VH-VL binders against q09693r1to98. Designs and how they scored, part 2

Target 1, 98 residues: q09693r1to98
Amino acid sequence: MKILASSTNYVLHNRLSNSQYEDARSKIVNFGGEFTNDAAKADYIFVNYSQINRVRRELRTIGTPLETCVSCKLIVKIDWLNEPKESLTPGNPYVIWH

## First folded at step 9 (VH-VL)

Design V6
Fold by OpenDDE, look of step 10:
Structure V6 (fold): chain C 98 residues (1-98), chain A 118 residues (1-118), chain B 113 residues (1-113)
Amino acid sequence: as target 1 above (98 residues)
Amino acid sequence: QVQLQQWGAGLLKPSETLSLTCAVYGGSFSGYYWSWIRQPPGKGLEWIGEIDHSGSTYYNPSLQSRVTISVETSKNQFSLKLSSVTAADTAVYYCARDYSDWAYFDYWGRGTLVTVSS
Amino acid sequence: DIEMTQSPDSLAVSLGERATINCRSSQSVLYSYDNQNYLAWYQQNPGQPPKLLIYWASTRESGVPDRFSGSGSGTDFTLTISSLQAEDVAVYYCQQYYYTPLTFGQGTKVEIK
């Protein structure tokens, strides 16, 4: 089922474990998204919600993996991939507020 | 009631690799981040890096090229490796628990003195 | 990196008197989202690891005597011991956890005058 936008690149936060990374990667692909390992080319970044405060810290800190995603439109909770909805907007509860 | 016990070699020669292990008792290993912090004799504290139970790490950029922190969840243990040591790496090394999702430290190991000398 | 600067480096105070330690961060550690200061204080006795005293700049850790208090916001913080006791002789450190890497002050040695 395609629920991610076409011609859109998605990247995963580097703090994910290998198992989490592979699981999320598979889900992104299965949902019709284009996966990239280059954050600079990504439109969206998925992060582990359990690490929200560390994600926020990285957003405040120069030179972090999150900041390499200079073109990212949204930062999305990885949990979104477990029950995805088509609309990823700033008002989506799975979008991280910082 | 959480207790951190740490061990490893305390005497190294230059260029060798520092290796320390910290074991967590009396509390959950998962759900927390775990840090290594060092303190040269008579000096202040330097944060080395952190890891969670899943192996997610972040290192101090000043040490990133030489530091590896790993975890063995089945043993509730995490370890520090610091390669290419010099006299500047002589310090008491502490393992510590990050409180919740914030990086202040509520539980500490007793520390391990590591001396680098030729 | 965020530089944490404590003052003074050492402090001698009479028993029962107030001890004041200052900590300044090179950048603000106040987060506008939650309006919290990401600043902690530690006490370290010789041969022991640091002990957490204060977090969020002003919240005492459980078991910490009420004579210890933290105050300040933004870049300037203060640890106060309202009435110095003999067991309070130690080195005290501030630490920010707003930015990575985490950084500590250089420490302030508190002694009895």
Scores: ipSAE 0.523, ipTM 0.858, lowest interface PAE 0.7, mean pLDDT 91
Fold by ESMFold2, look of step 9:
Structure V6 (fold): chain C 98 residues (1-98), chain A 118 residues (1-118), chain B 113 residues (1-113)
Amino acid sequence: as target 1 above (98 residues)
Amino acid sequence: QVQLQQWGAGLLKPSETLSLTCAVYGGSFSGYYWSWIRQPPGKGLEWIGEIDHSGSTYYNPSLQSRVTISVETSKNQFSLKLSSVTAADTAVYYCARDYSDWAYFDYWGRGTLVTVSS
Amino acid sequence: DIEMTQSPDSLAVSLGERATINCRSSQSVLYSYDNQNYLAWYQQNPGQPPKLLIYWASTRESGVPDRFSGSGSGTDFTLTISSLQAEDVAVYYCQQYYYTPLTFGQGTKVEIK
């Protein structure tokens, strides 16, 4: 099974160029994940931030505060998509929130 | 004690590119965001954008088509370029540290007056 | 964008008297999740960069005298200088960090009467 199989995934566009954003989407699909444009429905949210409170602000800004993401399990640094050696778990070093 | 020292050319002609540099002393560069903020003479403050040590940026939408912020992490420096300047870009430009988890600014550079003239 | 509006634009206060500066945001900057107000206050003396005074609406930055206090919640905030001193002559700015872009009030100039 692919490493993102059975997951719904959102990419926060902040601090990504359009090409970086599209690259991240492509990697998610290639790893077996489903992409969503609605952060509130995602299992995983991929971000170009190391600080969770910055992510919280950006989610508020786009109208989907973290507390409304009822399905969200992990917020993950986007660089994980370049090095997906292990499944995403709360202890994964790329995970900044769980 | 963190100190921000900034420099760059302060007198520009219309259509030129504004270029400023800020160096960080007495503290860590990583773990914080670094911002440029400007203040037209006698007026309020406008946030221009931010950068982190990895070079990832976020810009005020009002300026994003003309602004580039860059970092030289090995020197603890970050820079502002603002293209196609006009008289409306005349301001004191500040570099500032914003707290890594929160965007309020605890350390500021002394400011650089940039005047766009004839 | 969240617009930050300060009042008054300018005030004159006698030495030792109370100065009161108001800041209103166009939208609430109180995050219900953590019950925090995402608001800061800055002091800018003539010819100087801004200096952080208050964050979280009411928390003083290290080294700020206790005559400075912040209060308010949601959309309405106040900076109070309980006993104005000569060195407090400055322009004061509020700033929200709840949404991007980050925005500042237009400033309030405080002078000695």
Scores: ipSAE 0.366, ipTM 0.825, lowest interface PAE 3.1, mean pLDDT 90

## First folded at step 10 (VH-VL)

Design W6
Fold by ESMFold2, look of step 12:
Structure W6 (fold): chain C 98 residues (1-98), chain A 118 residues (1-118), chain B 113 residues (1-113)
Amino acid sequence: as target 1 above (98 residues)
Amino acid sequence: QVQLQQWGAGLLKPSETLSLTCAVYGGSFSGYYWSWIRQPPGKGLEWIGEIDHSGSTYYNPSLQSRVTISVETSKNQFSLKLSSVTAADTAVYYCARDKSDWAYFDYWGRGTLVTVSS
Amino acid sequence: DIEMTQSPDSLAVSLGERATINCRSSQSVLYSYDNQNYLAWYQQNPGQPPKLLIYWASTRESGVPDRFSGSGSGTDFTLTISSLQAEDVAVYYCQQYYYTPLTFGQGTKVEIK
């Protein structure tokens, strides 16, 4: 059972190069997760931000504001994908919103 | 207390690269975002982009293909490069600070007029 | 992009009188989650950089005189200078920080009549 099994995952492209974005997508698949291009459908949203208010603004900007995402469980700093030593829970240090 | 000092060449020919530097004195560099904002003569303000202490950037999509913002955190400095300039890039360029959570600007540099010959 | 439109483009006001500047955004900048308007006002004296006056639509920045006040919500905002002083001769800009890219109004020039 892979660490992202049964999850739908979105990567916010902001502050990522194209290669960083594609690397994150590949890691999600390698960890057993599904990738989505629709933030509103994601269980987890991976971001290159430490501040939730910045993320909220960017999600508003792309037309998928956080308050309309019924499936969203966690917003996670992208670096978790480099070292997924612990499962994603609200207490995980990479989680900035739950 | 906090002071932003900026410098760089003020006269350019078309196709050259604009290069400006901003140094931060009297305050911390980490914990804030740092922006470049420009103002064509007699016109309003345009946000160019931002950078944080780690070097992560986000640019105004209208300029993204020509803009590079970089940081030298050990010197509390960040810089702007705008490639392939034209007369339309003539403006006063400002560096500015925002709080890490929001994007309104509490400290500004004095501005640098950059003129691109037509 | 959110377009920010100010009115009037310029106004002349007698010393000690009220100056009123309007700002309209093409989309709401009120975030229902925190009930905050993501709008700031700046003053720019001739030859100077902009100076932050107001953020969250109505909160004065530290050191800003109480004759400056901001009001409004959603798409319509007002900066009021209750008793114009000589040092208030400047161009005033509104700015939204609700959406990216960050955008500014075109400015309103305030002069002494």
Scores: ipSAE 0.519, ipTM 0.872, lowest interface PAE 2.1, mean pLDDT 91
Fold by OpenDDE, look of step 17:
Structure W6 (fold): chain C 98 residues (1-98), chain A 118 residues (1-118), chain B 113 residues (1-113)
Amino acid sequence: as target 1 above (98 residues)
Amino acid sequence: QVQLQQWGAGLLKPSETLSLTCAVYGGSFSGYYWSWIRQPPGKGLEWIGEIDHSGSTYYNPSLQSRVTISVETSKNQFSLKLSSVTAADTAVYYCARDKSDWAYFDYWGRGTLVTVSS
Amino acid sequence: DIEMTQSPDSLAVSLGERATINCRSSQSVLYSYDNQNYLAWYQQNPGQPPKLLIYWASTRESGVPDRFSGSGSGTDFTLTISSLQAEDVAVYYCQQYYYTPLTFGQGTKVEIK
């Protein structure tokens, strides 16, 4: 089962290139997901930072501090959009748990 | 003792591509972010962008369309390319290490003067 | 982008006297989550790269003399050299790392009067 799913809110980190952003957005939409810029509303936050402090910095920059998202999962690799949900475990190095 | 050594061509013509490389010695390459910062003669500092060992980059939006930062982890090196240069890109370019997980810089290269002139 | 504005642009101070450099950010760089100010200070000598002096607004980098101190919070910060030495003649920069892109002040040149 894909990470992308209907009625799931996704934040795409703004550090992505325009092409990466549009590609990811298209994938999310095609799977019936919903894109949001508000981390507080996100189920998943896709970033390309492996360090939580960098994620915090970027979310601060876009006006949605990480601490406002209490239940979201941070995905540190945009390519993980195509990975199964079963991969989203605390032991996965590409998933930041906060 | 961490040392950053950088090199590349210092004289370019307009529209050419700036290419610089920074090599890291005396410390771990992984676990840190690495930045490029430039300083026009007699002026202040401008952050260009950063990269980690995995190749994850973030660029200053002001330069994003022209900047490419890459990494060669096997050599403990990272590089800067800036395309379509103009006279405005004349500057001393520095590579630097981000201290710990934070984007202030504790180690710097000596800098490379890049002059763009017709 | 966050604009960093230093004042003054240049400063002449007698040896042994206090030098004060101010830095103002266009937005607060204080993070409520950790209550830290994401502000650094650098010293740059001619022909050399900047040298880190202060981070978290007030923490001295290792090896930095005690006469250097940083203070302030939110949007207003100060670098103080309590007793100016000859080797302190340089340009000083503040830098915020709260937001991207990272931004620096325009620099303050400190000279001996």
Scores: ipSAE 0.649, ipTM 0.885, lowest interface PAE 0.6, mean pLDDT 88
Fold by ESMFold2, fold request of step 13:
Structure W6 (fold): chain C 98 residues (1-98), chain A 118 residues (1-118), chain B 113 residues (1-113)
Amino acid sequence: as target 1 above (98 residues)
Amino acid sequence: QVQLQQWGAGLLKPSETLSLTCAVYGGSFSGYYWSWIRQPPGKGLEWIGEIDHSGSTYYNPSLQSRVTISVETSKNQFSLKLSSVTAADTAVYYCARDKSDWAYFDYWGRGTLVTVSS
Amino acid sequence: DIEMTQSPDSLAVSLGERATINCRSSQSVLYSYDNQNYLAWYQQNPGQPPKLLIYWASTRESGVPDRFSGSGSGTDFTLTISSLQAEDVAVYYCQQYYYTPLTFGQGTKVEIK
């Protein structure tokens, strides 16, 4: 079973070039995850931020404040997609919110 | 003891590229976001964009097609380029430290007046 | 973008008297999660860069005199200078940090009457 199997995933576009964004989407699919354009539906939100308060502001800005993302289990630094050696759990070092 | 020092060319012709640099002294670079903010003479402030130590940027949509912010982390410096300038880009340009996690600016450079002739 | 509107545009106040500056945001900057107002105030003395005075709507930055105070919530905010001093002649700006892009009010010039 692929490492993102049975997950719905959103990529926050902030701080990503168009090619980086498309690369992240491709990796999610290749790892067995479903992509969504609606952060409120996602199990995992991938971000190019290290600070959760910054992510909260950007989610507010796009109209999906974190509090409305009721399905979200983890917010994860995008770099995890480059080498997903460990499954996503609250203790994973790439996780910035759970 | 954090100090921001900024420099760059102050007089440009239309269509040229504005280029400014800000150096950070007396504090850590990697723990903060860094911004450029401009102020046309006699007018208010406009946030241009931000960068972190890894080179990741976010720009004001009003300017994003013309703005590039870059970082040289080994020198604790970040830079602003604004392409295709016009007289409307005449302003004092400030670099500023965005306090980590909060986006209000506790340290500012002294400003650089950039005048676009026409 | 969230628009920040200050009033008045300019204000003349006698030395030692109270100055009151208002700031209104086009949308609330109160975040229900932490119950904080994402609103800052800056002072810009002539020929100087802006200086942070107040953040979280009412918290004074270190080294800012007690005569400066901030109040308000949601969409309506006030900066008060309880006893105007000569060095307080400046332009004052409010700034929201609730949404991106970060936006500033147009400024309020405070002068001695």
Scores: ipSAE 0.469, ipTM 0.853, lowest interface PAE 2.4, mean pLDDT 91
Fold by ESMFold2, fold request of step 13:
Structure W6 (fold): chain C 98 residues (1-98), chain A 118 residues (1-118), chain B 113 residues (1-113)
Amino acid sequence: as target 1 above (98 residues)
Amino acid sequence: QVQLQQWGAGLLKPSETLSLTCAVYGGSFSGYYWSWIRQPPGKGLEWIGEIDHSGSTYYNPSLQSRVTISVETSKNQFSLKLSSVTAADTAVYYCARDKSDWAYFDYWGRGTLVTVSS
Amino acid sequence: DIEMTQSPDSLAVSLGERATINCRSSQSVLYSYDNQNYLAWYQQNPGQPPKLLIYWASTRESGVPDRFSGSGSGTDFTLTISSLQAEDVAVYYCQQYYYTPLTFGQGTKVEIK
């Protein structure tokens, strides 16, 4: 079973080049995840931020404040996609919100 | 106390590239986001963009096609390049610290006037 | 982008009198989750960089005199200088940090009448 199987995933474009963004989308699909362009529908939101309050601002900016992201289980630092050594759980060091 | 010192060329011709550097003293570089903000003479302030210690940037969409912000973490320095300048880019340019959890600017450089000849 | 509009553009006030500066955002900067207004005020004396006065709409930065106070919520905010001093001659800017890009008001120039 692939590590992102049965998940819907969003990538916040902020602080990513276009090539980094496309690379992250490709990794999500290769890991068995479904990609969405709507943060409000995602189980996991991948971000290039270490601070949750910064992520909250960017989600507000795109019209999907975190409060409307009712499906979201975890907000995860995007570098997890480079070396997904452990499954995504609230205790994972790449998780900044659960 | 944190101090920001900035330098760079103040006179440019049209089509040249603006280049400014800001050095951070008396504080941690890695715990904060660092911004460039400009102010045309007699006018208001425009946020240009930000960078963190890893080199990750975010730019104001109004300028993003011409802006590069970079960092040299070993020197606690970050820099601004703005390509293809015109007279409209004449401004005082400030470096500033924005707090890592919040985005208001608690420390500012003294500013550098950059004049682009008409 | 959120537009920040200040009024008036300029203001002349006698020494020792109250100065009132208004700032309006095109969209609310009140975050209902934490009940905080994401608004800051800056003072820029002639020839100097901006200096942070107020954040969270009403919290005074360390070292800022008590005569400076901020109030308001949502879309409408006020900076008050309760007793104008000569050193308070400056341009004052509001700034929102609720949305990206970060945006500033156009400034309000305060002069001695």
Scores: ipSAE 0.324, ipTM 0.817, lowest interface PAE 3.7, mean pLDDT 90
Fold by OpenDDE, look of step 16:
Structure W6 (fold): chain C 98 residues (1-98), chain A 118 residues (1-118), chain B 113 residues (1-113)
Amino acid sequence: as target 1 above (98 residues)
Amino acid sequence: QVQLQQWGAGLLKPSETLSLTCAVYGGSFSGYYWSWIRQPPGKGLEWIGEIDHSGSTYYNPSLQSRVTISVETSKNQFSLKLSSVTAADTAVYYCARDKSDWAYFDYWGRGTLVTVSS
Amino acid sequence: DIEMTQSPDSLAVSLGERATINCRSSQSVLYSYDNQNYLAWYQQNPGQPPKLLIYWASTRESGVPDRFSGSGSGTDFTLTISSLQAEDVAVYYCQQYYYTPLTFGQGTKVEIK
């Protein structure tokens, strides 16, 4: 079973090179996710941040405050895509916000 | 007390690459973001970019194509490279610590004057 | 980018008198979620790096004299020195950290009359 099946997934590409962005996109699709560039519609947000306040700043800068994301479930370190061994839950070590 | 010490070449020719390093003493390196900020002589301050201990970076879009910030966690150091310099890059360059998880700066290096001249 | 505009560019004040510096952001730096203003003030002496004075618009950094105070909200902010001292002669900068890229005001030079 694909871990990201039936999920809408967002990648904060402002912190990624074009190559890194495409790599993340491909991985998300391979794990059954649906990629989106609209954070307001995302179930998961994949980020290259270590602190949630940086995620908030980035989303404010983009124009989508995190607290207004009705569909958001988790903020996830993008590194999870390299070894998605566990389901995305609040206890997952790659989850930085829930 | 946290102290930032910085060093690097202060005189460059156009098209060369600026290279500066900042070392952190008296405090934890992990758990903070670290920034580079520059100030042309007699002018204001421009934020260049930031990095955390894991190497996660964010650059000012105005400089992104020329800037590389890196980290060497084992030495508690982070570095700035700015390629293809021109006279417009002449400035005092500061390394600084972002206070906690917020992007205001509580500790600063003494600054390094970098002059670009032909 | 968020433009930070300070006024005046320079200010001469007699010793013991009040100095007032204004800072305006091109967009609000007030976050509705935590009701905080993402605004800081710095003091810079010649040949020295900036020194943090105020953050969250009105919170003094540790060690900063109480004659320094910050006020304002949204787009308009003020740094006040209630009684100017000789050591307060410096350039002062505001800075927003609500958006990236981080941006600073152009600076206000404070001198003694």
Scores: ipSAE 0.663, ipTM 0.884, lowest interface PAE 0.6, mean pLDDT 90

